VHH binders against Testicular acid phosphatase (ACP4). Designs and how they scored, part 20

Target 1, 367 residues: Testicular acid phosphatase (ACP4), of Homo sapiens (Human) (q9bzg2)
Amino acid sequence: LPEGPLVFVALVFRHGDRAPLASYPMDPHKEVASTLWPRGLGQLTTEGVRQQLELGRFLRSRYEAFLSPEYRREEVYIRSTDFDRTLESAQANLAGLFPEAAPGSPEARWRPIPVHTVPVAEDKLLRFPMRSCPRYHELLREATEAAEYQEALEGWTGFLSRLENFTGLSLVGEPLRRAWKVLDTLMCQQAHGLPLPAWASPDVLRTLAQISALDIGAHVGPPRAAEKAQLTGGILLNAILANFSRVQRLGLPLKMVMYSAHDSTLLALQGALGLYDGHTPPYAACLGFEFRKHLGNPAKDGGNVTVSLFYRNDSAHLPLPLSLPGCPAPCPLGRFYQLTAPARPPAHGVSCHGPYEAAIPPAPVVP
Short names: E, the ipSAE of ESMFold2; O, the ipSAE of OpenDDE; V2, 0.75 times the mean of E and O plus 0.25 times the DockQ between their complexes.

## First folded at step 10 (VHH; framework vhh_8h63_2)

Design g3 (from f6 with E100S G101E D102Y Y103S; at its last look DockQ between E and O 0.61; V2 from the best seeds 0.00; counts 0 for: pae E 2.6 > 2, grease 26.1 > 24.2)
Fold by OpenDDE, look of step 10:
Structure g3 (fold): chain B 367 residues (1-367), chain A 120 residues (1-120)
Amino acid sequence: as target 1 above (367 residues)
Amino acid sequence: ELQLVESGGGLVQAGGSLTVSCAASGFTFSYYEMGWSRQAPGKERELVAEIYSGGSTYYADTVKGRFTISRDNAKNTLYLQMNSLKPEDTAMYYCAAGYSEYSFSEFDHWGQGTQVTVSG
């Protein structure tokens, strides 16, 4: 099908570079953490700001013909999780996308762009209230009790035991996310030019990454990946599609919705799309949905709209074009709906089968 | 190492009130999401309430309007004020902590629990 004009874009991106979330007892840098990370642990760094500014500039270039040069509240809507690092990331990104939003000369021309958010406890779109969903816990249990998972875990017992001795943490028999936190600390330190302990060899880092991947896989991968997605990434996917549908149906001027979020947000979304590749999204990674109109019979295949996906996970390279499994790129919207239906909440909603019904958040109504 | 120590549990009559506390140590308390879960005999552990680092709160429908979760970051202490207690609230109550960054997870750490028994 000949490509038609771009009519709507949805973007989901991870925040920029941040300080480690935590230290560990035997961390050689523990005593100077306040100096190393002046804004605090888990906070966006100057590098993070730079990365997001760069992403914004990339987006500006990509959508130069699509977006107005100046920000218009009716055309662009930005939502962020309610974290300092994601809010700051959104602002940095927008400074790249709309130069008027950047501080500079002349000061009188500075026009800050609003970033919308909801309290963390209420955010069921960009964060996933898994703790309150018994059904999700059941699904996770199924994954973690599976022979493959248990075998892998057993294989790492010795590794984790050694890691306990190096870090001073309790890791054996504990949730794998504890090991992930060790990896996070080491990776952040390494990224900022800090020497790693001798025990933190490339092999150790590799193993930690594998452990992390196992953990993530349990959340977004088999078994019952689609059902898990209905309770997580499928919600966001559904919201994106609903926004497009609403905009088209009502003839709204909205052109772009942007979500400033976390690696877990992207991972969940990738899971919903069947596009999880076993890797954690890097800082400032961006997944994009591009909706285009095509000339044709609107009665066929659910209309004359196609969806194209891209994933920018490396600023040094072009975005990766992605294809929904089972659909050619660009994917007809009707086909896209059909293929993603199992991963999206049904119209009647998904029950958490417990005292806590996770209400599927309504599709975000953007002005 | 991160430690969570619950206290304040006990026997209370139906309709009564009780406050349980959790003393946290070994981590930056203010950066963590905190919560209370409970487990009754023969039942699965269930989330009761959460308070996030930013102060927003979540309550299970079964306790909404009756329980209040709060935190004192200066004291590294988590609280659960329980009012209008019912026999159905009888359970071991566990303090839980999780870092806010990792969304794909349950709580990272749990206390040993404090027993709350509500007599009918």
Scores: ipSAE 0.472, ipTM 0.795, lowest interface PAE 1.2, mean pLDDT 91
Fold by ESMFold2, look of step 10:
Structure g3 (fold): chain B 367 residues (1-367), chain A 120 residues (1-120)
Amino acid sequence: as target 1 above (367 residues)
Amino acid sequence: ELQLVESGGGLVQAGGSLTVSCAASGFTFSYYEMGWSRQAPGKERELVAEIYSGGSTYYADTVKGRFTISRDNAKNTLYLQMNSLKPEDTAMYYCAAGYSEYSFSEFDHWGQGTQVTVSG
């Protein structure tokens, strides 16, 4: 039976291209960092702005029949983490999505579009787990103490020791994130046309990528992947579902919620959905949730609503349609709730977070 | 490379005050999110306080209103002012640093710790 019209969309996307988050001591490009990265480490680049404009234009085209070309504050809500790169990414995205509101166009009445945020220490929706989450750290410790993880560390001792000599970092016996900082710096430099150091061979880059993949797997995967998700990506997933439920229950005009965030946000959300494939979301990657009415008979599990997922991880190709394991696309909403329940926090909350709070404020009562 | 060295621990009477500090050296200190964790004998390590690069702060409920975290980016130094100390605050206090992205909000640099002992 055929799908009906869109009624609600939730989008989660990673910021655009950025300068490296850190430099390592013996980085040959360190002395000219202010020339290479004039806005500073971790800041959005000109390429990052371009990527977000392109994503916004893609979204404009995709939702042409669903959203007017004019921004309407009652229909679209944009939330970002409180980082320059995510705030600027949201702004660049919105310039593509609502071109009449874009700055610099002579034909447009320029109008700023609000991007909402909260202080970093208070952001329980898009940054998880908070460092104050002891249960998550217990789960992570269990994963890192497992034999598979420890054997991989031992197998990389020689590699890490050699990398210490080339980078000036302490790496052996230290958290794997330190090695990831080397990879991040090298990849950012290469993406911007800088020569790699002689020691940064393809084999070195491959090994660094393997180290990163092990670390991600420990954070979002087994053991107890569903419980990890309850403390991470399941929080956002639950908020997305609750936002739609609230819009329907209260008859709100809200059509779209957009979240500008990080690769860890997308990875954790993918983990909660059972859709993590071992790869890191590229800059400006976007995971979309599309809610539609049925045109045919209602089903017990979904009533009149289905959920479809897409993942845009490469601007050169059409977005990938995704399906929850065990749910035919389009997935009835009731079945979607059932299948995601183990990964979503319980209603009474988890030890690190309280009961769910909506991502948007309560709608005003209309007389 | 970022190095973290705590100092200022010691023996203090219950109800007293103490400041611990953490000297950082290496990369640009102002880019890092900083925190204090503590570990009492026979207990697991717990986060006490955190300060983000933008200045927002977090405090564990057990210390809120008594402890103040602060940073001086010009001196590359993190502080924890501890007032109204209780015997339950006795622990090894660790300085930590991290950057909120790929690490899932984990610290990736730790100091060796400074002992705080509250008698009374």
Scores: ipSAE 0.502, ipTM 0.793, lowest interface PAE 2.6, mean pLDDT 85
ESMFold2 (binder alone), look of step 10: mean pLDDT 82; pTM 0.831

Design g4 (from f6 with F27S S105D; at its last look DockQ between E and O 0.68; V2 from the best seeds 0.63)
Fold by OpenDDE, look of step 10:
Order: sequence, then C-alpha cells, then structure tokens
Structure g4 (fold): chain B 367 residues (1-367), chain A 120 residues (1-120)
Amino acid sequence: as target 1 above (367 residues)
Amino acid sequence: ELQLVESGGGLVQAGGSLTVSCAASGSTFSYYEMGWSRQAPGKERELVAEIYSGGSTYYADTVKGRFTISRDNAKNTLYLQMNSLKPEDTAMYYCAAGYEGDYFDEFDHWGQGTQVTVSG
C-alpha cells in the first residue's frame, strides 16, 4: 500500500550526557569530583545539553512538514521523569525542536515550553515499579538463577575479584549492577577526556560491557521476556498505542507525544518490542513510533494505519529503521497490536502480587 | 562506600508505635533514594516504604496510613515511624539505598537490619 500521511508520532529518548552516578574508593579522580562535575554526580553536563539540542534540531528537520513551526499545546505533549537531567534534557530538546524556545532567541519572543512530570513515586509509565513488584522480582530471579546466567557469572568470578582490588569495591557475590556502575564511572570520565587508570584497559571495559549486557538481558530478555515486559516496557508501549487510538477516535489535534526518560526506559521498551540488541542506549538515543494512514480499504489488513519504528542511536548516522519481529515495515497497526499483545498488560491489568492480588491499573494516557 | 546501620527495633504491643532509624555514613546521603524493606520468617523480603528523589514517597498497601518514611539529610538519617502496629508487622526491618540513576530501580546498599516484634 502506498504510504499515506503521517498522523501521529511518539518519541522516547534518553537524557543527554551526564556526570557519573557514583565513584569508587580507589578512583584517581575522586578528590576532584566537585571540580569535574560542578553540578553534581548524575547531573546533565554541557555536552548533554548540546546533544539534546542537536536531537531537537534533528526532530525539527524530520517533522518540518508535520509540526507547526511554533509550539502548540494542543499538538505536542511532553512528559519527563522527575529528574533534573531528564527535565533539563526535555527543555534542551524542545529548544532545538521549536525556535521560539531556542537559546539566543530574542528575549521578547522567547516562549518557554511546558514539560509535564509526575512525582517519581507515582511514575508508573517511564519508571517501572520493580522495587515494589514481587512478581517482577520473581521473574528476575528466575532469569538470574538460570544455568546460562550462572555459568556466565561463574566465568567472571576471577575478573570481578581483580576488579575489586582495583576499585576497592565488593563485587563478587554482589549484584552485577555494581560492576555496571564502575563501567559508568569509567565511561563518563573517558568521554570527558579524563585519563583512565592503567587497569581500565579496553579489554576490561569490554568485559564490563558484557557483564552489563548479561544483567540487562535478565531484565528485558528471556526467560519470560513478555511477562516481564507487561510489568515494564509493555506499559509504555500500551500507553503509546492507547494515545494514538484515543486521538484518532476523538479526532484530537494531538500530533506528537514526547517522553524524556532514561536508558532503562528505552531498554524496557526495546524488550517489549523484542528489539533489545545487547547494547545500552547511548545518550540522547531516540526511539520513534510513526503512525501513517494509507489509502485503501480499511476493512482489509486491520485498518488503514501502519506503524513505523526508528532508532536514532548515533547522531553521525541516519536513524535505524526497525522492524517488529514478524511484521513487515511499515507494520499494519492491527498486526502490530497482535504481535505486541503478549508484552502489553491485559485490559484487566497485571498483578504484582500473583494471581490472587489486585491488578495494577493501566497507565493513564496523555491528557 | 555507603554504610547503613539500623536501630530502634524492639518488642511492642499491638496498637503501639515504634520508630526505627537508619544512620548512613561513607558517602553523600542526599544522592541516594532510600527505603525500608522487611522480611518475616518464612516470607520473602518486601518493600515497606520508599522516599524518592524530590521527596515523593511510596508505601505498601499493608502499611499505608500507619507508617511514615522520612529523612534528615543534615543528619544522614532515614526514619520509619510505625503506628498502629500489628502482629503481622513482625519482621526484620532493613534500611536500603540506591543511587539516583538510569539503571533499573534496585537498591545497592543494605543494612544489617533491626528486629521489630509486635505481640498480640
């Protein structure tokens, strides 16, 4: 079917470059951390702002014919997690997307764009209630107790032991996210031109990345990836689809929903889509859903709407077109619903406390 | 590395009140999201309450309206005020901390726990 006009877009992106979340006891840069990261650990850097401005400008170019040149509250809705780095990222992105919000605009013409958020405790859409969901913990335990996971972990015992000596951390027998945090610190330092310790060789970094991938895989991959997704990324996916459906049904002028979030948000969503590629989303990575109408018989092929996915994970390259497993690109909306149904929460909700507990209601749609 | 030490546990009668505290040391306390979990004999550890970045709080349904989580950053201390205690609240209570971060929401640091026993 010939491609019809773009009618709705949903975007999910990771915040820009940030300071490390943490340091480690033997970190050679630990004593000057306040100088290196003047806004504090975990906070957005100047580079992060730049990256998001650039992403916004990219989005402006991509949707120049689709969006109005000025921000319209009825056409574009932005939601962020309630973190400084994601809120600031959203603002920077919007400054790129809309000239009226751009830095250097005449003061008299400057128009700030609202970014919506909910308290972290109430955010069940972009932050997932893993800590409070016993069923999720059970699923995660199943993954981490699996032979494949344990064998891999056993293979890294020596590596982690050596890393303990280099970092001063306890890592053996501890959650693998601790090793990931070491990687995070090293990668942030490296990205900002700081010398790494001699022990932090490319091989060590590679191994840390593999360890991290194993851990992430346990969260978003098999076993029971779909069930895990119902408690995480599938919620967001369902919300995106529900927003589109609502907009179409009610004839609302809403054209775009933007979510400023985290790598874990994207990872969970990728998991729900079966598109996790073993890599952590880089800063300012953007996953997009583009809904298009097609001319034809709406009664055939599940309607006259298709969904196209793209993933921008490198500003130096074009976005990657993505295909839902089992569906051609562009994917008919009906087929998309069918294929993603196992990963999305059912209409009655999903229970975190087992089959006998009350189900968690679906996440609210964009107002 | 962040160290967590719980205190304030003890024996209390049903309907009574108790406050447990968690003293943090070794790192910047304000950078952490904090929570309380508990584990009763023969049961899985469960999240009781959490205080997130920005000050928002979560409570398990079983304790909602009875327990209050709070923190004093100046004192590097986390608190759990427990009112209207019930025998089913009997458990080892653990202080937990996690970095404000992008990674999957997990606690990274745990205390040794303080025992709370509620007699019927």
Scores: ipSAE 0.766, ipTM 0.898, lowest interface PAE 0.7, mean pLDDT 92
Fold by ESMFold2, look of step 11:
Structure g4 (fold): chain B 367 residues (1-367), chain A 120 residues (1-120)
Amino acid sequence: as target 1 above (367 residues)
Amino acid sequence: ELQLVESGGGLVQAGGSLTVSCAASGSTFSYYEMGWSRQAPGKERELVAEIYSGGSTYYADTVKGRFTISRDNAKNTLYLQMNSLKPEDTAMYYCAAGYEGDYFDEFDHWGQGTQVTVSG
């Protein structure tokens, strides 16, 4: 398909590298935690700042011809979840995206760029699933009670029992989030040069990753993946589409919306798109939606705009172009809207989510 | 490992007040997101209230304006102040904990519950 110029971009990215969210009881590194993690558990690390600065620089380069080199409030809107690590990640990203505003440069004049947020308990746009959503948890229970899930869990009983002895956590018969917590702690420690315990072999790490992948699949995949998405990633997907629609309808100068969030935000969005690949998004992973004018017949309705997707999950390589299942890349916007409809909230709403506003700045006042 | 023990349940007349408490044993209590869920006989367990590590709170519509969740990190204790109690508030009340973070946001520690019975 012949592609024309960009007209709108939505970006969703995970925060940078962080300290572990928790330690397990028998963690050999827990006694020196204040030295190892001087900003505290779950806080963005210096490496996390570097990763986000690097992502911002990548975005600067990618959108050099589209986005002004200086920050203009009418062109860019940034929304984050209300966590120190996601707010700081957005700030570090913006220092790369708008280097004239970056702190610490002798020739740059630091210019604050607003990062918008809402209280955690009210964030229905970027935080999924909400614990207060009974329907989502009914769907999750169906997935975890399925024979396939239970057979896998039974096959790991011996592994989990041995892991209890090494970690001091109760794991057998407990939510798989506890096993994920062990993996998270080990991976954070390894990324920062700490020796792993002898029991945390490559085989143990692979098994923990497989357990996490099963559990993620239950959260965002079959059965009834589309209905799960309506309660989760489909909300954000719908907001992205609605933001573009409003920009076009009102003639707004807004060019880019950026969402600083979490791995679960990206996983839920991938689930809504049918693009979950079996892996956890790494730190600073970025999923991008690029809206372009179609260069075809100018009289053709519905062929005016296309949507292209990219996924940057490895800073050492070019971003992966993604294709919406059932649509060529680039996907005509009308087809994109049609194919994603089952995963997006229905017009009459869903039981767990009330009204939410699109993450878009107020319409500019024209002088 | 974090352990949660509820207390303070009992019998209360409609319109009355009651505070339930949850004592936690664990050095990292302040990092947990905490919540209260309840289960009435023959009903599904429902989230009543939660308090995030940053102090943000959530309340179910059925209790909003009547219940207040709070925590004392120095004492490793979670509280639920229940005012203007109604017979429909009768349930087993469970303390729950989880870390806010990457991954899906689920409670992964639960207490054994404390019974609250509202007469009238």
Scores: ipSAE 0.588, ipTM 0.830, lowest interface PAE 1.3, mean pLDDT 87
ESMFold2, look of step 10: ipSAE 0.557; ipTM 0.817
ESMFold2 (binder alone), look of step 10: mean pLDDT 81; pTM 0.824
ESMFold2 (binder alone), look of step 11: mean pLDDT 81; pTM 0.820
OpenDDE, look of step 11: ipSAE 0.745; ipTM 0.888
ESMFold2, look of step 12: ipSAE 0.512; ipTM 0.788
ESMFold2 (binder alone), look of step 12: mean pLDDT 81; pTM 0.824
OpenDDE, look of step 12: ipSAE 0.699; ipTM 0.869
ESMFold2, look of step 14: ipSAE 0.567; ipTM 0.811
ESMFold2 (binder alone), look of step 14: mean pLDDT 81; pTM 0.825
OpenDDE, look of step 14: ipSAE 0.763; ipTM 0.896
ESMFold2, look of step 15: ipSAE 0.447; ipTM 0.734
ESMFold2 (binder alone), look of step 15: mean pLDDT 81; pTM 0.822
OpenDDE, look of step 15: ipSAE 0.702; ipTM 0.869
ESMFold2, look of step 19: ipSAE 0.547; ipTM 0.804
ESMFold2 (binder alone), look of step 19: mean pLDDT 81; pTM 0.822
OpenDDE, look of step 19: ipSAE 0.675; ipTM 0.860

Design g5 (from f6 with Y31H F104W; at its last look DockQ between E and O 0.63; V2 from the best seeds 0.61)
Fold by OpenDDE, look of step 11:
Structure g5 (fold): chain B 367 residues (1-367), chain A 120 residues (1-120)
Amino acid sequence: as target 1 above (367 residues)
Amino acid sequence: ELQLVESGGGLVQAGGSLTVSCAASGFTFSHYEMGWSRQAPGKERELVAEIYSGGSTYYADTVKGRFTISRDNAKNTLYLQMNSLKPEDTAMYYCAAGYEGDYWSEFDHWGQGTQVTVSG
């Protein structure tokens, strides 16, 4: 299909580089954490700011012909999770996207750009209500009880036992996300030039990564990936589509919606799209939805809008074009709706308490 | 090692009030999302309330308006004030903690629980 003009963009990106979320009892750097991470654990680092600024600049370049050079509140809407690192990431990104918000701008020309947020407890769009959703846990249990998962887990029992001894944590028989947190700590430390313990060998890191991938797979992959998505990433996907639909229907000037979020947000969304690639989204990774009008006859071509996806996961390379399974890019919007319908919550919502209980309504769209 | 120790449970008459507490140790309390879950005999464990690092709260519909979750970061203590208690609130109440941050938002640590019994 010949591509027409860009008419709407939705972006979801992970925050920039951060300090470790946690330490572990036998962490050799535990006692100097305050020095190593002056803003605190889990907080955006200077590198994180840089990464997001760069992403913003990339976006500026990509959408130079599409967006006004100055920020317009009617054209661009930014929402962030209510975390310092994601809020700061949004600000840094916008500083790259709009020159008027750029660092070093003359005071007389500097204009701050608003970032919207909701309380974490109320954020059903970018953080998902997993803890309050028993059905989701049932689905996870199904995944974790599967033979493949259990076999893999059994294979790592010895590894986890050793890791317990190295870290001082209880890991065997515990959720694999605990092991992931160890990996997170080690990776953050390594990324910032800190020496790792001798036991944290490349092999150990690799194994931890595999364990993490297994865990993530349980969340976003089979079995019942679509149903899991309806409770997580499908909500965000639905919101993105709803925003576009609303904008088109009402003739609103909104051109871009940006979501500053987390790795889990992207993972969930990837799961909903069937595009999980087995890797954790790196810092400042960006998944984009580009809606374009078709230049052809809508009646003949099955619609007048197409959706293209891209994933920027490495600043050193061009964004990866993505294709929805079953729909080569650019994907006709109607087809996109059809293929993603199983992963999106139905209009009446999805029940977290089983078929007979109240359904969680779809997440609200942008105002 | 991260520890959560619940206290304050007991027997209370319907309509009464009770406050349970959870003392946290072995971790940076302020970095954790905290919650209360309960499990009644023969029932599955259910989330009662959550409080995030920023102070926002979530309540199950069954306890909304009656229970209040709060935290004192200086004391590393989580609280659940329970008012207008009903026999249906009878359960073992568990304190839960999860890391604030990326990845999947789940509780990673649980206490041993404190028993709350509401007599009709």
Scores: ipSAE 0.589, ipTM 0.829, lowest interface PAE 0.9, mean pLDDT 91
Fold by ESMFold2, look of step 11:
Structure g5 (fold): chain B 367 residues (1-367), chain A 120 residues (1-120)
Amino acid sequence: as target 1 above (367 residues)
Amino acid sequence: ELQLVESGGGLVQAGGSLTVSCAASGFTFSHYEMGWSRQAPGKERELVAEIYSGGSTYYADTVKGRFTISRDNAKNTLYLQMNSLKPEDTAMYYCAAGYEGDYWSEFDHWGQGTQVTVSG
């Protein structure tokens, strides 16, 4: 069914470029980190600000006919996780999206735009409780104990051993997630012109990327991807759908909700949609949900709505249009509900401490 | 060189109080999410409390209202104040640290633990 005018947009984006999260023990750059990263480890860089401003300008252009160039509090809601880098990313994005409100616009009065947040411990929407959810850990354990995962891990035994020797980082317990932290540090350093150690060859980086993809797949993919999503990305997906439903039912003026968050937020949401593509979302990557009114027969449509998805993962190219498996865009909202229902929490919910918790004590976790 | 060293464990009578602490070194303490987990013999390790760099806290239902987690960034020290102790609180208590960057939020570093034993 042909798409009509936009009626609502939800955007989820990763923060911009940041300093490395940590140094590994043998990191040659660790002794001068305060000089290299003056805002501190994990903090948004100047490049991160530029990426978010660029994203905001892209959104301004994309929604010029839908969203006023002036910020109106009844039309736009912005929420971030409670981290400096995501809060600053939201602010930089908004400077591009609402340039007349941005600092340094003397002809237009500067108007601060609120970015809402909640304490990290309470943020189940954007950060879902990994450590405090035994049911999720049970599902993850099932995936990591599966033969396919174990065979890949065995195939990387030599590589992982060498990685421990080169980095001084213990990979015991969670070798693939810990290997990702090495890749993250190396990529941050390379992006900022720092020489990589000789051992961090292109082949090593490719292997680390493969390891990361397998580990992400265990977290958001099969087995039982839909059940994992009910505890993670399905919560946000359900909230996006519920917010639109309320706006429509009540005739609210809200047009856009923006979520400034992390790669894991996007990965979990992609998992819930069945759209994880094997890659980590780059800085300032944006997944958008566009709700449009049908243009078909008004008597039969009754205010029907379609949902279209886009994924902006490369500022040099147009955003990728995405479709749910089984529903090419523009997907009727009812079909969208049906296809995503297994990944969204049921009305009575699935508890982190529900009947799927392990009854037999596992072996103790020892560092 | 990242190191977490717990101390302050010991024997205490039911209804009593105890503070355990964790001295941290080898990293920028204020950037890390910190927590306490415990493991009793024959039981699974369970998360007791977390404190995030922004100051928000989490407590397991079994300890809410009795335990208080806190941190002193100037001393690089994490604390767990344990009041109204019960025999069921007997366990090895582990200090843990994780820097929540992008990716999955799990603790990456663990101390050796300090034993807390609560008598009848």
Scores: ipSAE 0.626, ipTM 0.851, lowest interface PAE 1.6, mean pLDDT 86
ESMFold2, look of step 10: ipSAE 0.581; ipTM 0.830
ESMFold2 (binder alone), look of step 10: mean pLDDT 83; pTM 0.836
OpenDDE, look of step 10: ipSAE 0.545; ipTM 0.814
ESMFold2 (binder alone), look of step 11: mean pLDDT 83; pTM 0.840

